VH-VL binders against Probable nicotinate-nucleotide adenylyltransferase (nadD). Designs and how they scored, part 35

Target 1, 199 residues: Probable nicotinate-nucleotide adenylyltransferase (nadD), of Chloroherpeton thalassium (b3qyz5)
Amino acid sequence: MKKIALFGGSFDPPHYGHFALCTLTRELFSPEKIILSISKNPLKGSANAPEAHQLAMAKLMAEELGKTGPVFEVSDWELRRAGFSYTIETLRHFHAIEPNAELLLCIGEDNYQIFEKWKAYQEILQLAHLVVFARSGTQGEQQSSRIIPPERYTWVQLDLPLSSSDLRREIAEGQDWQAKMPSSIAAHIAAHRLYQNEK
Below, E stands for the ipSAE of ESMFold2; O stands for the ipSAE of OpenDDE; V2 stands for 0.75 times the mean of E and O plus 0.25 times the DockQ between their complexes.

## First folded at step 17 (VH-VL; framework fv_fasinumab)

Design B6 (from Z6 with heavy chain E57D; at its last look DockQ between E and O 0.85; V2 from the best seeds 0.00; counts 0 for: unsure alone 73.7 < 75)
Fold by OpenDDE, look of step 17:
Structure B6 (fold): chain C 199 residues (1-199), chain A 120 residues (1-120), chain B 107 residues (1-107)
Amino acid sequence: as target 1 above (199 residues)
Amino acid sequence: QVQLVQSGAEVKKPGASVKVSCKVSGYTLTDLSIHWVRQAPGKGLEWMGGFEPEWGDTIYAQKFQGRVTMTEDTSTDTAYMELTSLRSEDTAVYYCATGSGSWPYYFDYWGQGTLVTVSS
Amino acid sequence: DIQMTQSPSSLSASAGDRVTITCRASQGIDRYLGWYQQKPGKAPKRLIYDASSLQSGVPSRFSGSGSGTEFTLTISSLQPEDLASYYCLQYDSYPFTFGQGTKVEIK
């Protein structure tokens, strides 16, 4: 069956952690394509980049990933919607356009731990197989949600120290950060002076 | 069972600020999503805002954006709602509400309400 | 924003009567609707969630039905203790919105 992997989030900014997650997903599941679904920025007015730049950077990330193999796409469907978009809505959208595809919903451990708090989480589990990325050194799987059947998720242990929040801070503070993402994205950040402290 | 205990009644003048507290017991605050709902005297219920776990942040009703701030102190298991630039129309009973367990949890539990009176 | 139109605004019925309250959404909200009871001077109490799921501890005389845009709360046999205001709530999308409420009086 055709598989489509979905990564949600702001990717603000995208970094090599995201890159690794996507390439690993490709290796593990051999999806026909991986879709980066760009969410609205929950922290407007903070150190976050404007949505237009987030989308641009996501596209750059997809382009970089595309150099390594099969199809990476960026979806702005969530961005075009008014208000906050729930994951179930995103899944319904992609299921509607790809009804014969198995959807792989790729999420972090933090979201996995509160998955039962997600809107229509049971329907999510019907529409998608969860791919849970967890950091090394955690006991997250042992403390797994009792509501998610084992057959409905794949636990992927991966130690990824990078975070977008840390990167935003590093950029603002003028620390070394450029090597933590593709050069094209770093160049974009620099050119547009993203994540700078307000004067 | 979750219990929500709110701070006492407040009387404020127009232009002032009010901060209502909601102390949680029986459950860890971090495991709950606190929302705030108000009710003007003799009127219906009005959603003000609340924490959305999937969003990872607080969502405010547009009507109150820029004037309301919802915060939490996990060390004391207390949620707060601060409303600034008070107007007479803000006179209402303010409720904190939450739910436990799986979605949907809106709203299993309510505070007893806090009357805020705004008058000159 | 999703508008919730609740009807009637008030009703008076006798003990034992069947009471029906309706809530209409301005757009489809699937089954993401709750019903709340508020007795005078008290905080609201959830009666129904997901349109038709009865809250634990709530008497079976209360029931909810509907999906999409039209929803109904039914009290099969009104009891004196059911004197209260009732509100529907959509939680399909933000902002959450309540119906205007229905005041139920007992004759």
Scores: ipSAE 0.846, ipTM 0.935, lowest interface PAE 0.6, mean pLDDT 93
Fold by ESMFold2, look of step 17:
Parts: C-alpha cells; sequence; structure tokens
Structure B6 (fold): chain C 199 residues (1-199), chain A 120 residues (1-120), chain B 107 residues (1-107)
C-alpha cells in the first residue's frame, strides 16, 4: 500500500525539531512521499517572514532532508488558496491526487487533544491515519482517546525543546540561533535579514 | 450546563467604543470556542466572528475587520468583544455563543444578550 | 460570502398544520447547515445541525432535510409554542452566514 505522509506548518523558520519529526516519520513508516504543506499563518504579524520566504525555507528544508533519502516534497497548495484552508480540504485535495494511497496526517499532541473540534474530523479519520507526536511529560496519561478509535492513530514520542516562536525572538534579539537549524537555512535568514526588529 | 452571562446594557455616543463581557461557568473557557452574533432591532442574526480552534486564532467577518477585537481572559473564564468607532447602525443586541463537545459545536449555548445603543 | 436565502419571509398557519421553511445557499455547502428558533425576547436556540440531526431536547415534530444548496425545516404539526422566527446558518466556510429569517405566526 503506498503511503504518503503530510506535515502542515508555516516553517517560520524551520529548525532541527522539524527535521527530527520528518526523519523519524521516514524511518518509522517508510512512506513513498513526505509532503511539507505550507499553511497560512493566522497569527502572522511583523515578526513573521513573508510567505515567499517561508516557501523558500521549506524548500531548503526538503533539500537538506532529501540528502539522505529523496522522498520530501513541498506543497504550496494551501498558500495559493483564497482565504483560510481547513485540514479536511487539504486531505480531500491529496486524496483526489492519490486515491489509492494511505495518507498519514502528522500532528502535534496539542492538536490531538482538541481534534474533535476540527471541521469534519470524522471524515479526516476516514481519509487519513493520524501520527501524533507527543511530549514525554504527557505520554502515559494521554496515549489513548475515547473519541478517536485506537486503530486510527499512532503515538510517537519525540521530545525536542525547539520552537519557531522562540527562534524568531532569539534572532530579533541577536541571541545564538544558528546552531538550531541547518546552515543553508541560517544563511538564507541572514542574507535576507529575516526576523530582524522593525527599522 | 454551560452558562454564558453577559455584561449589562450600554448607551454610547457615535465614535466611542464598547467592550461586552461573556462569563463562562459550567465549563472552562479554554474548552470552548466563543463566537459573537448581533441582532439589530427588528432585524435578523449577523455573525461577527469567533475563535477557530484548528488555527488557534479568531476569524472576523469582513464587515467588522479593523473595528472589532475578541479576546479571552482564562484566569476569569471571561470572553470579551470590543467594537470601536461606533455608529448608529451598530445599535443591536450582542450575543456570545458557543457549544461544548465535538464539531459542529455551533451553537447550543447562548448568552442572554447585551443591548448596545448608539445615539447621536 | 455564501448567501443564505430563506422562503417564505413570513407565514401564518393554524395549530396542527404542517409547515415548511426552505433555505437556499448561493453555493454548495454539503450538509453544514443548522436551524435555529428564536422566540420573542429570547436568545436563539439550535433545533437542527448537519442539516438533519435533531438537537437533544427538541420535539420530534421538527425535522430537517437537504444537502448541497437546498434545505428544508419541517414542523409536522404546528403548536402554539412554535411562534418564533426561524433562521438557517451555514458553517461550511467563514464568514458564517444566517438566512434573513422566517417569522411564523399562528392564526
Amino acid sequence: as target 1 above (199 residues)
Amino acid sequence: QVQLVQSGAEVKKPGASVKVSCKVSGYTLTDLSIHWVRQAPGKGLEWMGGFEPEWGDTIYAQKFQGRVTMTEDTSTDTAYMELTSLRSEDTAVYYCATGSGSWPYYFDYWGQGTLVTVSS
Amino acid sequence: DIQMTQSPSSLSASAGDRVTITCRASQGIDRYLGWYQQKPGKAPKRLIYDASSLQSGVPSRFSGSGSGTEFTLTISSLQPEDLASYYCLQYDSYPFTFGQGTKVEIK
């Protein structure tokens, strides 16, 4: 059965936490394709990179990941849409392209905890298997769900304390940030002066 | 068992601002997605905006974009809607609304409404 | 924005009558439609969600049907307590939009 994994995110900026999630997914599930789907950021402000740079950095991330296995792709389908896009719409899109593939939807534990509030969550479960990345502090008490059948998700423990929000602050404040991402992405940030303070 | 209790009626002049509160009891505010709906006298219902949990942010109707801010204070389980640059056509009853449980949770719990009157 | 058009805008019917209210969407909204009742001086109350699912505690004389662009609320035997305005709401996409309402009066 062909497997296609989907990661949604703004990647703003990408960091080694994203790399670890993608690498672990490749090793655990052996998907034929891993799609990095660039999501519109509803919290976008002056501290965020423009969408064109988010797309460029996601492509650099896919290129770096691909050095050890060329299964990574970037999708800008959500960015090309007018307005906000729900995950169910993204899943319908990729299901239409790959109707015979098993879709693996990769989400964080925080989103798993509120998954039943997502638009059409029952159809999401029909279209995709959830891969839930959990922090170690919550693993034992949060691995099962009475709402989501246990056969519809896989619980994956990964504890890397990196966040794009912290990195945006660290770059703006001139703290040490370059070691938290591949050098190609750090060079892109520096060359384009991304995440600097206002003038 | 979710109860939504709104602040009292307000009378405002054109150009002023109003901030309506919606206190939640019977549930924790973070377990709910609060939306705001208004109704001008003798008119129908109009959705103004609400929190979208999939994105973790508020979506505003275009008509109110730039004039409305919807916020939450989780320490007091209270949601707020602030409307600025008030006009006479903003005279309406303002409701907070939500639902507990899974999608679609729109809207089995409503506040009692807050009348805002904007008069010259 | 998705426009929701209700028909009729008002009606008068006798107790015991079968009443139908229709709601048309300007584009397909799947089944993502709710029906609400608002009695005079009160907040709205949800009757129906997902086009046809009856809210707990709502009398079985209320039913909903339809999908795509055409939807119907039916009251099989109108009761005096059903004096209200009725609204459809689409929640397929933001901004969420209500129909203009249908005022139901009892002769």
Scores: ipSAE 0.657, ipTM 0.843, lowest interface PAE 1.3, mean pLDDT 88
ESMFold2 (binder alone), look of step 17: mean pLDDT 88; pTM 0.910

## First folded at step 18 (VH-VL; framework fv_fasinumab)

Design D1 (from W3 with light chain G34A; at its last look DockQ between E and O 0.82; V2 from the best seeds 0.77)
Fold by OpenDDE, look of step 18:
Structure D1 (fold): chain C 199 residues (1-199), chain A 120 residues (1-120), chain B 107 residues (1-107)
Amino acid sequence: as target 1 above (199 residues)
Amino acid sequence: QVQLVQSGAEVKKPGASVKVSCKVSGYTLTELSIHWVRQAPGKGLEWMGGFEPEWGETIYAQKFQGRVTMTEDTSTDTAYMELTSLRSEDTAVYYCATGSGSWPYYFDYWGQGTLVTVSS
Amino acid sequence: DIQMTQSPSSLSASAGDRVTITCRASQGIDRYLAWYQQKPGKAPKRLIYDASSLQSGVPSRFSGSGSGTEFTLTISSLQPEDLASYYCLQYDSYPFTFGQGTKVEIK
């Protein structure tokens, strides 16, 4: 059966941690394609890149990933919607487009822990198989929500020390950050002076 | 299981600010999503805003945007709702509300309400 | 925003009567509707969620039905203690919105 993996987020900015997640997903599940669904950032401020740049960087991310494997797509469907989007809405959207595909919803451990708080989480579980990425050294699975059937999720241990929020800070502070992402994305950030503090 | 205890009644002048507290017990504040609903005397219920766990963000009703701030102190398990530039129309009982367990949890637990009277 | 139109605004019925309250949404909200009971001087109490799911501890004489845009709260046999105002709430999308309320009086 055709598999499509979905990564939701702002990817603001993308970094090699995201690449690792995508690469690992590709290796583990062999999806026909991986879709990077760019979500609206709930944190709106000068510290975040404009949506247009987020989208641009996501596309660069997809391009870089594409050099190593199957098709990576970027979706701006959530960005085009009014307000924030619930995951169930995103899943319904992609299910409608690819009704014969098994959707793999890739999420972090933090979201997994509160998954029962998500809108229509049961329907989400019907529409998608969860791929949960957990940091190494944590007891996340043991402390995980008990509402998710074991057959509906795959637990993946992956230590990812990188975070977009840290990168934003590092960029703002003029620290060494360029090596934490593809040069194309770093160049984009530099060229457009993203994540700079207003002075 | 969840108990919400709100601060006492407030009397404010127009233009003033009010900060209502909502102390949570039974669960930790981090485990709950607190929302605020108000009710003017003899009127219906009006949603003001609240935390959406899925987005990790507090959402405000547009009517109150710029005038309302909802905060949380996890160290004391207390949620706060501050409303500024008070008007007579803001006279109402203000409720904090939440839910426990799985979605949907809107709203199976309520505070006792806090009467805020705005009068000159 | 989603508007919830609740009807009637008030009703008076006798104990034992079947009472029906309706809420209509300005757009489809699937089944993401709750019903609340509010007695005088008290905070609201959730009776129904997801349109038809009975809240734990709520008498079985209360029931909810509907989906999409039209929803109904039914009290199969009105009891004196059911004197209260009732509100519907949509939680399909923000902002959450309540119906105008229905005041139920007992004859």
Scores: ipSAE 0.875, ipTM 0.941, lowest interface PAE 0.5, mean pLDDT 93
Fold by ESMFold2, look of step 18:
Structure D1 (fold): chain C 199 residues (1-199), chain A 120 residues (1-120), chain B 107 residues (1-107)
Amino acid sequence: as target 1 above (199 residues)
Amino acid sequence: QVQLVQSGAEVKKPGASVKVSCKVSGYTLTELSIHWVRQAPGKGLEWMGGFEPEWGETIYAQKFQGRVTMTEDTSTDTAYMELTSLRSEDTAVYYCATGSGSWPYYFDYWGQGTLVTVSS
Amino acid sequence: DIQMTQSPSSLSASAGDRVTITCRASQGIDRYLAWYQQKPGKAPKRLIYDASSLQSGVPSRFSGSGSGTEFTLTISSLQPEDLASYYCLQYDSYPFTFGQGTKVEIK
């Protein structure tokens, strides 16, 4: 059966943590496609890059990842919609496009811990298999959710202490941030003066 | 079972602010998604805002945008709703509400309500 | 914003009667509707979620139906303790909105 992996995020900016997650997913699951789905958050402030730049940087990320296999794509479907995106709506969209594919929904451990609070989480489990990236060294495969059936998720251990929020602050403060991302993305940030304060 | 205990009734003058507290027990605040609902005397229920766990954001009803702030103190497991620039039509019982179960958890558990009276 | 039109505004019925309360949404909300009961002087209590799922501990005389834009709460045999106001809530999208309420009285 064809597998399609979905990573949601603003990629604001992308960093080597995102690269590691995407690369590991490719190697572990061999999906036909890995879709970087750009999330929309209309409540985000001026510390964030404009959506056009988030899309541009996600495309640079997909290009860099694709150098070792052309399975990466960027989707702006959530950006084209009004308001915030619920994950269930995004999954319904991709299910309609690829009804016979197994959708792999890639999420962090923090989201897994509150997954039952997500809108229509039971339908999400019917539409997708969860791939959970855990940063804790004490969580193993024998740890189970009381609510999520064990056949509906795969636990993947990966501990990478990188965050876009920290990077946005580091760029604004002039700290050494360029080493945390591929040079093409760092060049884009510099050329467009992204994440600078207005001063 | 989660329990929500709210602060006592308050009387305020127009133009003042009020901050209602909602103390959580049986669970921690980080396990919950607190929302606030009010009810004017003799009237129906009106949603004011609440935390959306999927987005990690507090969403406010447009009617209250700019006048309401909802915050949480996880060290005391207490949620707060602050409403500023009070008017007489803000006289109401204010409820905190949440759920401890799976989605849709809105709204399994309610505080006892806090009467806020705005009088000239 | 999604408007929830609840009817009737009030009703009076005898013990044992079948009672029906309706809500209509101004746009489709799938099954994402809950029903609440508020007894005089008390906080609301959830009866039904997902349009038709009965909350644990709620008597089976309560049932819900509908999807999309039209929804119904039914009390199959009204009991004296069912004297209350009843509200629907849509939680499909923010802002969440309640119906205006239905006051149920025993005659």
Scores: ipSAE 0.623, ipTM 0.801, lowest interface PAE 1.4, mean pLDDT 88
ESMFold2 (binder alone), look of step 18: mean pLDDT 90; pTM 0.931

Design D2 (from W3 with light chain G34N; at its last look DockQ between E and O 0.80; V2 from the best seeds 0.78)
Fold by ESMFold2, look of step 18:
Structure D2 (fold): chain C 199 residues (1-199), chain A 120 residues (1-120), chain B 107 residues (1-107)
Amino acid sequence: as target 1 above (199 residues)
Amino acid sequence: QVQLVQSGAEVKKPGASVKVSCKVSGYTLTELSIHWVRQAPGKGLEWMGGFEPEWGETIYAQKFQGRVTMTEDTSTDTAYMELTSLRSEDTAVYYCATGSGSWPYYFDYWGQGTLVTVSS
Amino acid sequence: DIQMTQSPSSLSASAGDRVTITCRASQGIDRYLNWYQQKPGKAPKRLIYDASSLQSGVPSRFSGSGSGTEFTLTISSLQPEDLASYYCLQYDSYPFTFGQGTKVEIK
């Protein structure tokens, strides 16, 4: 069965935490393709990069990851749609493109905790297998979501202390941020003066 | 089992603001997705806005954008809806609503309603 | 915004009658529609979710049907306690929108 892994996010900015998730997914599940799907969130404020720059940085991330195996792709499908980016709609899209593939939906532990509140979450479970990335302090199967069958998800331990929100703040404050991402992405941020203020 | 208890009725003049509270019990506020619905006298129900769990953001109906703010105080498990620049047309009963279950949890738990009267 | 057109705006029926209330959506909303009952002076109460799923504790005389753009709430045998206003709600996309309501009177 062909496997396609999906990572949704704004990648705003990308960092080595995202790289670690992607490389671990490649090693653990051997998917034929890993898609970085750029999320559209029209509620993002001035502290965020414009969508064109988020897409550009995601492409730089995919290029850097691809140096060790060309399975990474970027999708702008969510960005081209009107309205909010709901995961069920993205999954329907990729299911229609690859109806014979097993879709692996990669999400963080925080989203797993509230997964049953997501739009059409039961259809999501029919279309995809969840891969849940959790910090080391949550070993074993998550039990706050008794409604999700255990055969529909895989729990993966990966304790990463990096966040895009912290990074945006660090860039705005002039702190040491460049070592937390590949130099190509750091250069893009600097050249375009991204995240320099909250105005 | 979730209970939503709202603040009491208010009378306001045009141009003022009002802040309605909604205290949650039975669950913590962080476990819920609070929405606000209003109903003018003799009229139907109108959705004003609410928290979207998938995005972790509050969505406002465009009609109220710029005049409404929905906030939460997790230390007291209380949600708030503030409406500014009040007009006579804002006279209504304001409800908070939520659900504790899975999608679609909209809306099997409702507050008792808060009457806001806007008159000179 | 998805407009929900509810009909009729009011009706009067005898106890035991079959009552139907219709909502039409201005675009397809799949099955993402709920029905609510609101008795005078009270907050709304959910009767039906996902177009046709009966809320626990709601009498079986209530049923919902439809998908896409046309939806119906049916009360198979109207009871005196069913005196209320009834509303549909679409939750397919923001902003969520209610139908304008149907007032049901028993006589």
Scores: ipSAE 0.675, ipTM 0.837, lowest interface PAE 1.2, mean pLDDT 88
Fold by OpenDDE, look of step 18:
Structure D2 (fold): chain C 199 residues (1-199), chain A 120 residues (1-120), chain B 107 residues (1-107)
Amino acid sequence: as target 1 above (199 residues)
Amino acid sequence: QVQLVQSGAEVKKPGASVKVSCKVSGYTLTELSIHWVRQAPGKGLEWMGGFEPEWGETIYAQKFQGRVTMTEDTSTDTAYMELTSLRSEDTAVYYCATGSGSWPYYFDYWGQGTLVTVSS
Amino acid sequence: DIQMTQSPSSLSASAGDRVTITCRASQGIDRYLNWYQQKPGKAPKRLIYDASSLQSGVPSRFSGSGSGTEFTLTISSLQPEDLASYYCLQYDSYPFTFGQGTKVEIK
């Protein structure tokens, strides 16, 4: 069956941790394509980049990833919607577009732990197979959600020391950060002075 | 299982601010999503805002945006709702509400309410 | 925003009567609707969740039905202790919105 992997988030900014997740997903599941669904930033006005730049950087991310393998797409569907989008809405959208594809919803352990709090989580489980990325050395699976059948998720251990929030801070503080992402993305950040403190 | 205990009644002047607390027990605050609902005397229920766990963000009703702040102190399992620039129309009983368990969890547990009276 | 239109605003019925309260949503909200009972001077109490699921501990005389835009709370046999105001709540999308309420009086 055709598989499509979905990564939701702001990717603000994208970094090699995200690349690792996508690459690993490709290796493990061989999806026909991976879709980066850019979500609305709830922290507008903060140290976050404007949505337009988030989208631009996501596209750069997809381009870089595309050099290494299958098709990577960026979706701005959530950005075009009013308000925030529930994951179930996103899944319904992509299911409608690709009704014959198995959707792989890629999420972090933190979200996995509160998955039962997600809107229509049961329907989510019907529409998608969960791919849960957890940090190595954690016992997250031992404390896993009791509501998710084992056959509905795949646990993937991956050490990801990078975080977008840390990068935003590092950029603001003038620390070394460029090597933590593709040069194209770093250049974009530099050119547009993203994540700089307004002092 | 979940208990919500709110702070006592408040009397405020117009223009003042009020901060209502909601202490959680039975569960940790981090396990719950706290929302706030108010009810003016003799009127219906009005949702003010609350935490959405899926988004990890507090959502405010537009009516109160810029004037309301909802915060949490996880060390004391206490949620707070601060309303500034109080008006007479803000006179109401303010409730914190939450749910437990899986979706849908809104709102099977309520605080006892906090009367806030705004009068000159 | 989703508007919840609740009807009637008030009703008076006798003990044992069948009582029906309706909420209409301005747009489809699937089954993401709760019903609440509020007695004077008390916090609301959830009766029904997910449009038709009876809250634990709630008498079976209460029931909820509907989906999409039309929802109904039914009290099959009104009891004196059911004197209260009743509210529907949609939680399909933010902002969450309540119906205007229905005051139920017992004759």
Scores: ipSAE 0.865, ipTM 0.933, lowest interface PAE 0.5, mean pLDDT 93
ESMFold2 (binder alone), look of step 18: mean pLDDT 91; pTM 0.941

Design D3 (from W3 with light chain Y32W; at its last look DockQ between E and O 0.77; V2 from the best seeds 0.75)
Fold by OpenDDE, look of step 18:
Structure D3 (fold): chain C 199 residues (1-199), chain A 120 residues (1-120), chain B 107 residues (1-107)
Amino acid sequence: as target 1 above (199 residues)
Amino acid sequence: QVQLVQSGAEVKKPGASVKVSCKVSGYTLTELSIHWVRQAPGKGLEWMGGFEPEWGETIYAQKFQGRVTMTEDTSTDTAYMELTSLRSEDTAVYYCATGSGSWPYYFDYWGQGTLVTVSS
Amino acid sequence: DIQMTQSPSSLSASAGDRVTITCRASQGIDRWLGWYQQKPGKAPKRLIYDASSLQSGVPSRFSGSGSGTEFTLTISSLQPEDLASYYCLQYDSYPFTFGQGTKVEIK
């Protein structure tokens, strides 16, 4: 069965943690492609990068990832929509264009823990298999949601010490951050002086 | 299971600010999504804003944007709604509301309401 | 924004009567509609969610139906304690919006 993995988020900025997630997903599930769905930034106007730059960096991310494996795509479908998008809406969209593909929805443990709070979470489970990434140091599995059937998710332990939030701060403070992402993305951030407002 | 207890009635002058509190019990505030709904005397219900767990953000009705701030103190399990630049039209009973369990949870639990009267 | 048009604004019926309240959404909201009862001086109480799901503890004489843009709340046999205002709420998308309300009086 054709598989398509979906990563939602702002990737603001992308970092090697994201790369690790994508790479691991590729190795574990062998999807035909991985789609980076760029969501609207709820913190628009803050220290976050403009959507155009988020999209640009996501594309750079996809390009870098593409050097190592199958097709990585960036979707701006959510960005083009009015307001924020629910995950179910995103899934419906991709299901519609890829009706014969099994969708793998890749999410973090934090979202997994509150998955029952997601709009139409039951339908989400019907449309997608959850790939849950959890930190190795946590016992998230033991505290897993009671609502998600075991056959509907795959638990993946992966330590990800990097966070976009921390990177934004580091960039703003002039700390060492360039090595935490591909040079192409770092160059983009530097060239456009992104993330300079977190001080 | 969930109880919402709101602060007492307020009387304010036009231009003033009011901050209504909503203390949560039965569940922790972090487990709940608090929304605020108001009702002018003899009028219908009006959604003001609330926290959306899926997005991890507080969403405000456009009508109140720039004038309303919804905050939470997790240490006291208390949610707050502050409305500034009060007008006579803001005279209403203000409710905090939430839900527990799975989506949808809008809104199976309500506070008792807080009357805010704005008069010169 | 999604507008919810509720009708009627008020009605008077006798105990035992069948009562129907309607809400129309300005656009499709799937089944993401709730019905609330509000008695005088009290906070609203949810009766129905997801258009047709009965809230726990709510009498079975209350029922909801509809999807898309047309929704109805039905009280199969009106009881004196049902004296209240009723509101529909869409939670398909933000901003959440209520219907104008229906005041139900008992003859």
Scores: ipSAE 0.834, ipTM 0.915, lowest interface PAE 0.6, mean pLDDT 93
Fold by ESMFold2, look of step 18:
Structure D3 (fold): chain C 199 residues (1-199), chain A 120 residues (1-120), chain B 107 residues (1-107)
Amino acid sequence: as target 1 above (199 residues)
Amino acid sequence: QVQLVQSGAEVKKPGASVKVSCKVSGYTLTELSIHWVRQAPGKGLEWMGGFEPEWGETIYAQKFQGRVTMTEDTSTDTAYMELTSLRSEDTAVYYCATGSGSWPYYFDYWGQGTLVTVSS
Amino acid sequence: DIQMTQSPSSLSASAGDRVTITCRASQGIDRWLGWYQQKPGKAPKRLIYDASSLQSGVPSRFSGSGSGTEFTLTISSLQPEDLASYYCLQYDSYPFTFGQGTKVEIK
């Protein structure tokens, strides 16, 4: 069966942590496509890059990842819609486009811990298999394990101490940030003076 | 098993602020998603705002944006709703509400309500 | 904002009567609607979630139906203790919105 992995995020900015997660997903599940779905959050402040730059950097990320396996695509579908969007809407969209594919929904452990509070979470489980990325030494939440049947998720341990929030601060403060991402993305940030809040 | 106990009635002058508390027992506050609903005398229910777990954000109804703040103190398992620049039209019973389970958790547990009266 | 139009605004019925309350959404909300009962001087209580799922402990004379834009709460045999105001709530999208309410009185 055709597998399509969905990796949501703002990628603001992308970093080698994102690369590692995407590469591991490719190796573990051999999906036909990995879709980088750009999240929309209209409450984001001035410390974030404009959506057009988030999209541009995600495309650079997909291009870099594609050098070792051309399965990566970027989706701006969430960006084209008004307001916040729920994951169930994104899954319905991709299910309609690829009804014969098994959808793999890639999420972090923090979202797994509260997954049962997500809108229509039971329908999400019908449409997709969860791939949960957890930090080293972390165990699944007992209540989340009780609610989500083991056959509906795969637990993947990967602890990478990189954060887009920390990077945004490091860029604004002029700290050593360029080594944490591919040079094409670092060049884009520098050329457009992204994350320069104190100027 | 979950209980929501709200602070007592308040009488305020126009222009003042009020801070209503909602103490959780039977569960910890971090297990819940607290929302606030008000009801003017003789009127229907009006949603004011609450925390959305999927987005990690507190969402406020636009009518109250800029005048309302909803906060939580997990050390005391107490949620708060503060409404500023009070007007006579803000006279209402204010409820905290939540659910103890999975989606949809809206709203199988309610506080007893707090009457806030705004008068000269 | 999604407008919830609830009807009737009030009704009087005899004990044993079948009572129907309708909510109409201004746009499709799938099945993401709840029904609430509020007795005089009390906080609301949830009767129905997901349009048709009965809350535990709620008498089976209460039922809900509908999806999309049209929803109905039915009380199959009205009892004296059902004197209350009833509200629908849509939780499909923010801001969450209630219907205006239906006051049910027993003749």
Scores: ipSAE 0.666, ipTM 0.836, lowest interface PAE 1.3, mean pLDDT 88
ESMFold2 (binder alone), look of step 18: mean pLDDT 90; pTM 0.932

